# VH-VL binders against o58714: the designs that were tried, part 2

Target 1, 254 residues: o58714
Amino acid sequence: MRVDLNSDLGESFGRYKLGLDEEVMKYITSANVACGWHAGDPLVMRKTVRLAKENDVQVGAHPGYPDLMGFGRRYMKLTPEEARNYILYQVGALYAFAKAEGLELQHVKPHGALYNAMVKEEDLARAVIEGILDFDKDLILVTLSNSRVADIAEEMGLKVAHEVFADRAYNPDGTLVPRGRPGAVIEDKEEIAERVISMVKDGGIRAINGEWVDLKVDTICVHGDNPKAVEITSYIRKVLEEEGVKIVPMKEFI

## First folded at step 1 (VH-VL)

Design i6 (framework fv_indenebart)
Fold by ESMFold2-Fast, scan of step 1:
Structure i6 (fold): chain C 254 residues (1-254), chain A 122 residues (1-122), chain B 115 residues (1-115)
Amino acid sequence: as target 1 above (254 residues)
Amino acid sequence: EVQLLESGGGLVQPGGSLRLSCAASGFTFSDYAMSWVRQAPGKGLEWVSSISGYGGSTYYADSVKGRFTISRDNSKNTLYLQMNSLRAEDTAVYYCAKDRYSSGWYPLFDYWGQGTTVTVSS
Amino acid sequence: QAVLTQPASLSASPGASASLTCTLRSGINVGSYYIYWYQQKPGSPPQYLLRYKSDSDKQQGSGVPSRFSGSKDASANAGILLISGLQSEDEADYYCMIWYSSAYVFGGGTKLTVL
């Protein structure tokens, strides 16, 4: 079995989190780089792409809502034309930095509220996918495992990497329990590791109410925004390797 | 067929420590999570702690976090509960219970041991 | 606030039926949960009776008579254990349980008296 590990990077405006990006880069195979609309700026984008290159990590665009104050976590109503062109713009901006370093983009993973809104709004999902296709039909879309977005992307001719979250509780319908509800975020390292093994070996996880949720695992979201998150990420990689799981970039098997 | 046998209970002073054991037989021990559930005299059931089949995940009730440690030895088919900093309110019968199958959400606590009594008294 | 609430006691006559309720806290939808039921007689460990989520997703414990059954009352946000044809040996404490927020939560228990 082959699995990709992805992390959201280049979202820092300060030295401390930039240093954590360097640490987490040692354990992941795919970097989702902020494109300057929810986080990042040209200098941070260039630095993050260079760090990925140095660590043999694949680069993908991490486009979000145009909301620096809310870090892309606040919902915004966009027309389909706005969504399509906002995605094309952000992917193109990151590509400029990737190209300057001699790299190609592997994937696109929408950020925060945009990622969640696509699951609920099919017109938005289609518009975002059209924006990606306008740029490059061979890019991989990273989206919620077994979601309608994944089906729509495949129907529209875009490759999909099904993403799972070992540190988030699932609803029985396969969506994530919203942050702020009791039990929504799992912080214990050992529990997260066992959830990862369940997802990879058993093809699913138990929802917050105890029901089984089937999951396709192409890529696992991991974090590096604080020292504990980096430790959890390194532990996840260790546990997967000890189980004989091959950790490789999604482009090698998608 | 399935049998769970607890041991290690007894009388202990407040602030003391005690280690409970549960010997399991009649099923593939490592395929199942295991739990400790207690019952104070004349009171209801209270879940204390659980451990996954592989031992990689542990869960604790808020009332025992930082004081109790659950562990298992799959080579010996034995579940443990290390109890430190014991308090009068920890006085209860402690049951060992067979928990969920590792890859499914099937019957929970479908088999229980006879229990072992822990009395914390000065 | 308690996640699960059970009446402290219930009495019924031999041969009659008893409905034992297990009410979930406001905000927790009973329709989404497996409700597990356990019977405990004085001096004995608890015994697993059954689990119920829906009519198409339920499971009876080994050796548990069919006169024990599970159901739900959505309007009351409660799980229900029904015992029909009550026998004297059904006199016991009954506990409901759910897995919620990374914890096993038991109800306070209902003492069923058959008289």
Scores: ipSAE 0.000, ipTM 0.404, lowest interface PAE 17.9, mean pLDDT 87

Design i7 (framework fv_indenebart)
Fold by ESMFold2-Fast, scan of step 1:
Structure i7 (fold): chain C 254 residues (1-254), chain A 124 residues (1-124), chain B 115 residues (1-115)
Amino acid sequence: as target 1 above (254 residues)
Amino acid sequence: EVQLLESGGGLVQPGGSLRLSCAASGFTFSDYAMSWVRQAPGKGLEWVSSISGYGGSTYYADSVKGRFTISRDNSKNTLYLQMNSLRAEDTAVYYCAKGRGYYDSSGYWYFDLWGQGTTVTVSS
Amino acid sequence: QAVLTQPASLSASPGASASLTCTLRSGINVGSYYIYWYQQKPGSPPQYLLRYKSDSDKQQGSGVPSRFSGSKDASANAGILLISGLQSEDEADYYCMIWYSSAYVFGGGTKLTVL
C-alpha cells in the first residue's frame, strides 16, 4: 500500500523564521507552499522551496483567495475568469521559485475557503481546474476524497489525488463534520493513529453516527503549525511504517 | 421528516408557460444542490436542470436551454423551475431531486432523495 | 450515439442473480466515472441504490440491501449492477447515470422481470 503525506507550509510573512516548517518537513512527502495571496511572500516562498528540496519533499502550489488579512479563510465571490487567472498567476509565481532551485511542481492544493468553495460551486471548480491546465496538464489536483471536484477534474483531463483527514470527523455521506460542532476535530494522538490505519487498511472510517464511510486514500493531510501537531505527524508516519505502508510522493503512484 | 413536495404542474397549451415549485423539509436546504428530472409517459428518466446549494452555478439539458430557468429561494426552502415556450415533448412527470454539496466539504451531485413528482401536460 | 446504453429488459428467476449492464459510448472510459444506480417501481419516484467507481471507492444507499452491489467490466466498457438472491419486490426499472460533460446522463433503463 502506498500513501502520500501532505502539509501546508510557507504560511509566514517577511523574514522567514525556521522552526515548525523545518520540523514537519522531516515527516512529509508533499509540501503545499503558500503562493503569496493568503500567506507567504517571495522570500518565504524561496526559502520554503529550498527547505523542501533539502528534505527531498515534493513541492506543490497552495493558492488561495487574495486575502492576507483573513489568511484566505473568508469566502470571496469570483467570476470564472477571475478564478482561472488567479490560479494561473499563483501557480506561476511559485513555479518561478521552484524552477530557480531546479525543481518541477508536483501538485496543486487550494487553500482554506477556496478549497471549500470549490466543492459547492461547480463553475468555480471548473475555472480553477482550467487555470491549472493552462499551466501544466500533468499537475495533480489534491481534493477531498470521493468529492464532486475529483469527478470534474478527471472529466477535464486533470490527475487527482484523493485527500483524507484523520483528525476530522466524517458525516455518513463522506463529508466533514463542520469545525464548530462537538466531536468535529479529533485531538487524541492514539485515536488519530487508529483512524489513519482504518483509512489505509480498511478503506474507510466510522462516521460520527457510527455508519461506515468508504474513503479512497491517496494522500493524508497532516499539520505542523504547532509542536503538538508536529508530534502527531511524526507518530502517524511511524505507525504507517510499522504497518508496512510505503510513504511516497503522490507522483510515484498517480 | 425529510421530504420534497412538488407543485405547479397542470395542463398547458403549446407555447405557454408554467412554474414548478418544490418545497423541501427536514434538512438544511442551502447545503445541497437541487435538480429537476423528468419522465415522459412510458419513457425513461431525463435530467432537466440543476442548481448549486447557494445558487452560484446552474446547469441545463440542451433540450431546455433558453426556455427553462432553474432558481431557488433558500429562505423559503423552495426550488423553482420556470418553463417557457412549452412543447408537446415537454410532457412528463417532473421530479424534484436532492443532490449533495456543503460549504465545508464536498459531496456528489447524485440524487439521494426524490419527490413524488408533478405532472405537466402540453397539449392543445 | 447514446452516451449510456442499457438492455431494454432482463428476466431472472426468484433466488437467482441478475447482472444489469450499463455500457459507455466508445471513447468514454468507464474507469474514470462514478456509475450511479437507481430503482423505480411503477407509480413511485426513483430510489437511489448505490454508486460505484472502484472497489475502494463506492457507496451504498441508505436502507439498500447488501445483495445489491456494483462493479465494472473494463473490457466491455460497462458498469454492472448485481442483484443476488432475487426477490419478487426487485421487479422494477433500473437506471444507470453518470455526470458527463456538464450534464447528468441517464441510461435508457432496464426492466427487470422476476419470474
Scores: ipSAE 0.000, ipTM 0.398, lowest interface PAE 16.8, mean pLDDT 85

Design i8 (framework fv_indenebart)
Fold by ESMFold2-Fast, scan of step 1:
Structure i8 (fold): chain C 254 residues (1-254), chain A 122 residues (1-122), chain B 115 residues (1-115)
Amino acid sequence: as target 1 above (254 residues)
Amino acid sequence: EVQLLESGGGLVQPGGSLRLSCAASGFTFSDYAMSWVRQAPGKGLEWVSSISGYGGSTYYADSVKGRFTISRDNSKNTLYLQMNSLRAEDTAVYYCARHEYYYGSGKYFDYWGQGTTVTVSS
Amino acid sequence: QAVLTQPASLSASPGASASLTCTLRSGINVGSYYIYWYQQKPGSPPQYLLRYKSDSDKQQGSGVPSRFSGSKDASANAGILLISGLQSEDEADYYCMIWYSSAYVFGGGTKLTVL
C-alpha cells in the first residue's frame, strides 16, 4: 500500500514559520506552495521551492482566492472565465520559480474556500480544471476524496489524487465539517494517527453524525504551521511506516 | 472465541525486574493493538502501555516511562511487558486488553484477560 | 487535578435507577470526547459496557442490556451512565474512560451497591 503526504507551505512571511517549513519538509513527499494570492510572495515562493528541492520533495501549486486579508478562507463568486484564468496565472507564477530551480510541477491543490467551493459548484470545478489543463495535462489535481470534483477531473482527462484529512471531522456526504464548529478539528496526536490507519486500512471513517464515509487514500494532508503540528506529522509518518505503508510521491503511483 | 491469558506475575523486591506475558488466541493477533492496564489492591484501573499491531508504535503512561518496555511476538501470538526498577507503587493486578477500533474516534478495550498479580515488597 | 472524577460510591434499591457521573476537569470540554464505560464485578476482569459521544454517535457492547445507557450533562461537564431497573447483579465497580493527551485516562471508579 502506497500513500503520499502533502503539506501547505510557503504561507509564511517570518523567520519563525520559515523554520517550521524546513522541519515539516523532512516528513512529507509533496509540498503545496502558496502562489501569492492567499499567502506568500515571490521571495517566499522561491525559498520554499528551493527548500523542497533540497529535501527531495515534489512541488505543486497551491492557488487560492485573491484574499490576503482572509487568507483565502472566504468564499468569492467567480465567473468560469475568472476562475480558469486565476488558476492559470497562479500555476504559471509558481512554475516560473520551479523552472528556475530546474524542477517540474507535480500537482495542483486548490486552497481553502476555493477547495471547498469546487466540491459544491460544478461550473467552478470545470473552470479550475480547464485552467490546469491549459497549463499542462499531465499535472495531478489534488482534491477531496471521492468528491464529484474527482469524477469531473477524470472525465476531462486530468489525473486525480484523492486527499483525506485525518485531523478533520467529515459530514456524512464526505465533505469536511467547517472550522469553528465543535468537533470540526481533531487535535489529539494518537486519535489522528488512529484515524489515518482507519482511512488507509478500512477505506473510510465515521462522519460527525456516525454514518460511514468511504474514502480513497492517495494523499494525506498534514500540517507544519506550529511545533505541535510538526510533531503530529512526524508521528503520522512513523505510524504509517510501522504498519507497512510506503510513503512515496503521488506521481509514482498516480 | 477471543481469549487472553496473562502469566509471569509474582513477588519481587524493590529495584527488581519481572517480565509479563499475554497469550492470545481466537483472532488474528497482528490485526489488533494491545494494552496493559493495571489495578492496585482496592484501587481503580490505570492504563500502563499500548503497542500497535505490528509492534512499531509504543505508548507509555508517565508513571512507567523509562522503566517498562512493551513488546510483542506476532509469530507466537504473545504480548510482553518488561518491568524494570520496580517500586512498591507498581504492586497491582496487570491485565492485557485488546483494542477495538472506532471509525472517527479512538479505541476501547473490548476483551480483557484474567490478570496476573505483581507484588513489589521486601 | 484529576482529568476524570467519579464519586467513590453510590447506593440504590432494586428496580430503581442509578445515575453514575464522570466529571471532566475544567478546560476539557465533555462535548468533544467519547466517554467509554466499563463494569467490574468482584474477582473478575473489567468488561466493556458502552461508549457515548452524542445521541447520533453511541455504541452498546455485545450482550449489554438496553437498560444501560449513556448521556452527557454539558452544564456539569460530565458523562453519565444510567442503569434503569436495577438488579442485584448490577452491583459492581463502574469506570469511565477517555482518550486524552495521547493516553487512556480512567476515572477513579464508582462502587454501586444494590440494597
Scores: ipSAE 0.000, ipTM 0.393, lowest interface PAE 18.0, mean pLDDT 86

Design i9 (framework fv_indenebart)
Fold by ESMFold2-Fast, scan of step 1:
Structure i9 (fold): chain C 254 residues (1-254), chain A 119 residues (1-119), chain B 115 residues (1-115)
Amino acid sequence: as target 1 above (254 residues)
Amino acid sequence: EVQLLESGGGLVQPGGSLRLSCAASGFTFSDYAMSWVRQAPGKGLEWVSSISGYGGSTYYADSVKGRFTISRDNSKNTLYLQMNSLRAEDTAVYYCAKEGYRYNYFDYWGQGTTVTVSS
Amino acid sequence: QAVLTQPASLSASPGASASLTCTLRSGINVGSYYIYWYQQKPGSPPQYLLRYKSDSDKQQGSGVPSRFSGSKDASANAGILLISGLQSEDEADYYCMIWYSSAYVFGGGTKLTVL
């Protein structure tokens, strides 16, 4: 069984987070790099791409809503035309830095409120997918496991990597419990490791209400935004390898 | 009203193939996982296979893995079970079952279709 | 060893109560699972009865009489279906079920005879 480990990176405007990005980069196979709309700027984007290159980590675009103040976590109503061109713009911006370093982009993983809105709004999902296709038909869309977005992307001819979250509680319908609700975020290292093994070995996880949720696991979201998150990410990789799971970039099996 | 109508059962020789269909109505088909559950004459219930609402996940009992394929066509509100390399022990009534909303159980069952594997 | 074990048969008198057990294999904690119960009468497909995880997390199927109820016996590692005020029409096969390790697992079924 092959799985990819992805992390959201390049989401700072200064130096404090750079050291943690260097730490987590040692354990992941895919980096989702902020494109300057929810976070990042040209210098951070270039440095993050170089760091990924140095660690042999694949680079993907992490486009979001144009909301620096809210870090892309506030919903915004977009027309299909706006969504399509906002994605094309952000993917193109990151590609400029990747190209300057001699790299191609592997994937696109939408950020925050945009990622969640696509799961609920078919017109938005189609527009985002069209923006990706306008740039490069061979890019992989990273989206919520077993979501309607995955089916729409396949219908439109875009490759899909099904993403799971070991540190987030699931609703019985396969969506994530919103942050801020009791139990929405799992913080215990051992519990997160048990969840990862369940997802990979058993093909699912217990939802917040105790019911089973079927999940397809192509890529697992991990964090590196603080020292404890880096420790958890390191531990996740260790337990997966001990269980015989091969950790490789998604492009090798999608 | 939820209705599930199975078809495609019959008599088949060992080693043969058969395809079962289940026509669903009365609910939004793509929102629910669907399953096949069988029952051999005079025996208990045995789960065979399940498929998620959008078809992204499939599961199989060890006894049928590699021989049976579950699929669905959401545009036609139809569930399928392709059965290959049939054995005498596959003889059973095959039920189409709808999963409950947000819970892993079967809230509605079809009437069943009989599959007999015999010479 | 079977994941779920049910007695093959049980007999009870009209008006009495019947307790049907569903025992989980050692190592599988009954406390963590919803136990789902189904009734099957001769010549009919199974009918969903109820699910039980705890007193605060349970559900009755549509049209299922209140004399059917679920519970658990933690010391026996078992789910329990209780049928009170037995009627002749309760004579049927009863199955328990859980979702475990990417599979739906049914118990072997208990034939309830009301005599």
Scores: ipSAE 0.000, ipTM 0.407, lowest interface PAE 16.5, mean pLDDT 87

Design m1 (framework fv_mosunetuzumab)
Fold by ESMFold2-Fast, scan of step 1:
Structure m1 (fold): chain C 254 residues (1-254), chain A 120 residues (1-120), chain B 112 residues (1-112)
Amino acid sequence: as target 1 above (254 residues)
Amino acid sequence: EVQLVQSGAEVKKPGASVKVSCKASGYTFTSYYIHWVRQAPGQGLEWIGWINPSGGSTKYNEKFKGRATLTADTSTSTAYLELSSLRSEDTAVYYCARDRGYSYGYFDYWGQGTLVTVSS
Amino acid sequence: DIVMTQSPDSLAVSLGERATINCKSSQSVLYSSNNKNYLAWYQQKPGQPPKLLIYWASTRESGVPDRFSGSGSGTDFTLTISSLQAEDVAVYYCQQYYSTPTFGQGTKVEIK
């Protein structure tokens, strides 16, 4: 069994968090680099791409809503034409930095409220996928495991990496429990590791109501935005390696 | 029979680069990581890095980052270590070694070694 | 970096006698979640590459004679050769793989 480990990076402004990005790069295979709309700026984008290159981590675009104040976590109503071109713009901007470093982009993982809105809004999902296809039909879309977005992307001819979250509770329908609900976020290192093993080895997890949720695991979201998150990410990698799981970039098996 | 066969001895001047090869046979080359380890004369073993031949991803020991480049050619089942900006302290026998598992970090088969001598 | 320290640097043992080599890690290589020690032992003869003897601290590699055994946990490990044979003259290295791999400095085993 092969799985990818991805982390959202380049989300600092100036000097904040770059040191933690360096630490988490040691444990991941895919970096989702902010494209300057929810976070980042041209200097942070270039530095993050160089850091990924130095650690042989594959680079993908992490486009979001144009919302620096809300860090892309607030919903915005977009027309399909707006969504398509916003994605094309952000992916193209990051690609310029990747190309300057001699790299190609592996994937696109939408950020925050955009990622969540795509799961619920088919027209938005189709528009975002069209924007990716406008740029490069061989890019991999990272989206919620077994979601309608994944089905739509495959229907439209875009490759999909099914993403799972070991630190988030699932609803019985396979969506994530909203952060405001009790039990929505799992913080215990051992519990997160047990969830990762369940997802990878058993193909699913128990939802918040106790029902089994089937999950396809191509890539696991991990965090590096604080020292405890880096410790958990290191632990997840160690647990996966101990189970004989091959941790490789998604492009090797998608 | 699993075999890792390395290229022959090299003599280089300080500042030069060297490229050592490691040809694998007797197993599916893309199913196992290849590590590189060196041993200076009369000294112990020092880990340099690994490459996953499936896709070409690599990991380096911080000490060698920027000077070592690991590559693999799946059409010939050959892994390569290139070390640049050579110094006299880089004089060592360089080994390729196969990882027992997906990325366990211990090594079940080793190449015969390649002596790299850096002298003026 | 986890530092591996072996003792002694060298030992002379008569044929048929027990040889004992110790290895100490600067921090624990026992992973609590799976209860495994990330520790291997290698044998290296002059002009040859290292040969894997033991992994997971105590599991003997296939084809390795049963006179070789590994023991220990956490930070303190031992390689034992119960009855030294002439072909066992070599340098022995411990190696941790709990983090990026590091090796001990080696223990030279010679015939008395």
Scores: ipSAE 0.000, ipTM 0.393, lowest interface PAE 17.6, mean pLDDT 88

Design m10 (framework fv_mosunetuzumab)
Fold by ESMFold2-Fast, scan of step 1:
Structure m10 (fold): chain C 254 residues (1-254), chain A 124 residues (1-124), chain B 112 residues (1-112)
Amino acid sequence: as target 1 above (254 residues)
Amino acid sequence: EVQLVQSGAEVKKPGASVKVSCKASGYTFTDYYIHWVRQAPGQGLEWIGWIYPYSGDTKYNEKFKGRATLTADTSTSTAYLELSSLRSEDTAVYYCAREDYYDSSGYYKAFDIWGQGTLVTVSS
Amino acid sequence: DIVMTQSPDSLAVSLGERATINCKSSQSLLYSSNQKNYLAWYQQKPGQPPKLLIYWASTRESGVPDRFSGSGSGTDFTLTISSLQAEDVAVYYCQQYYSYPTFGQGTKVEIK
């Protein structure tokens, strides 16, 4: 059994620290690097790519809405043509830094409100996928496990890594419970670890209402934006390894 | 029982330095930021800076850069504030406070635990 | 820096009456990722450190009486004490923790 661990990195905003990126890099196999639109800047992008290289972590683009003030978390209505070219632009920008360090890009994971909007808007999903394909048809799209986006991407000829969230509650339909609702975020380290094991070994998790949700687990989202998150990420990796799960980059099995 | 216990009152002459300690107990010291805040007699609260004991990283209010130094000793779970080139305007109660983290989604409380305060008097 | 401004500077309220304190930030404290306002309220009595009453603009800290409530979003926030008790005489401070921390100037609440 093989899984990838991914984390969103290079996202400097107010109190966030590059030092925490250095710590979480020790535990992940894939880095989703901000492309300067929702977060990051050229210097942060270069430093984050170099950190990934030093830790033998695969680099992917983390494109978002052009919203630095809102950290890419606010929905924006984009035409398909805008979405396609915005993705191509951001992927190309990160690729320049990856190429300068002698690296290739492994994947693309859309950020925040863009990631969520793609699940609801098929025209948007297709436009984003076209932007990725314009750049490189061999890139892997990271998207919500068993979502319609995954089906569309495969239909259009793009490889997909199905992503799961151990620290988020699921609705019975396989979508995430919205942030800010009671029970939407799982905080306990031991509970998160039990959820990870359920997802990987049992192929699913209990939704917020108690119903079973089937999940395909290619990659698990983990966090490094604070010291407690780094500790949880370290613990997740330890528990997975103790259960005999191989933690490898998604390119090794997708 | 989560506590932050600070060192005792200090009286200093202008131009001297002072070092205040803040000893943490009842929690994992490296999981939380330690902030330093001062309050002049009868005045409001002014943030000085923070230290993240896990990494040793520090951040300072621009007004205190070059005069304040924040350190932490993880073996004793103790944070320190050193303030140099003291002036009469530095007379204040100095507090340490922790900033709590809930989870990886960034759900943080503000300053939930405070030290009792250390009165620093600068006079000659 | 994010500037925090409180009003009024001082407030005299009779026992059992409502006390209302306002706090305005120079920019929005709403974090779009989690829809939380990074705004806290503290109570400080003479000779004591500040005590956390409310975080995320409206969530009461454990052990804080329910007569204390916080409301507001973005840039405008309010702390309400629904029925003032003798032990509520104190200075109250709002604080943003969206960025590097800044505090309002304080509001002194006393019994009329």
Scores: ipSAE 0.000, ipTM 0.432, lowest interface PAE 13.0, mean pLDDT 86

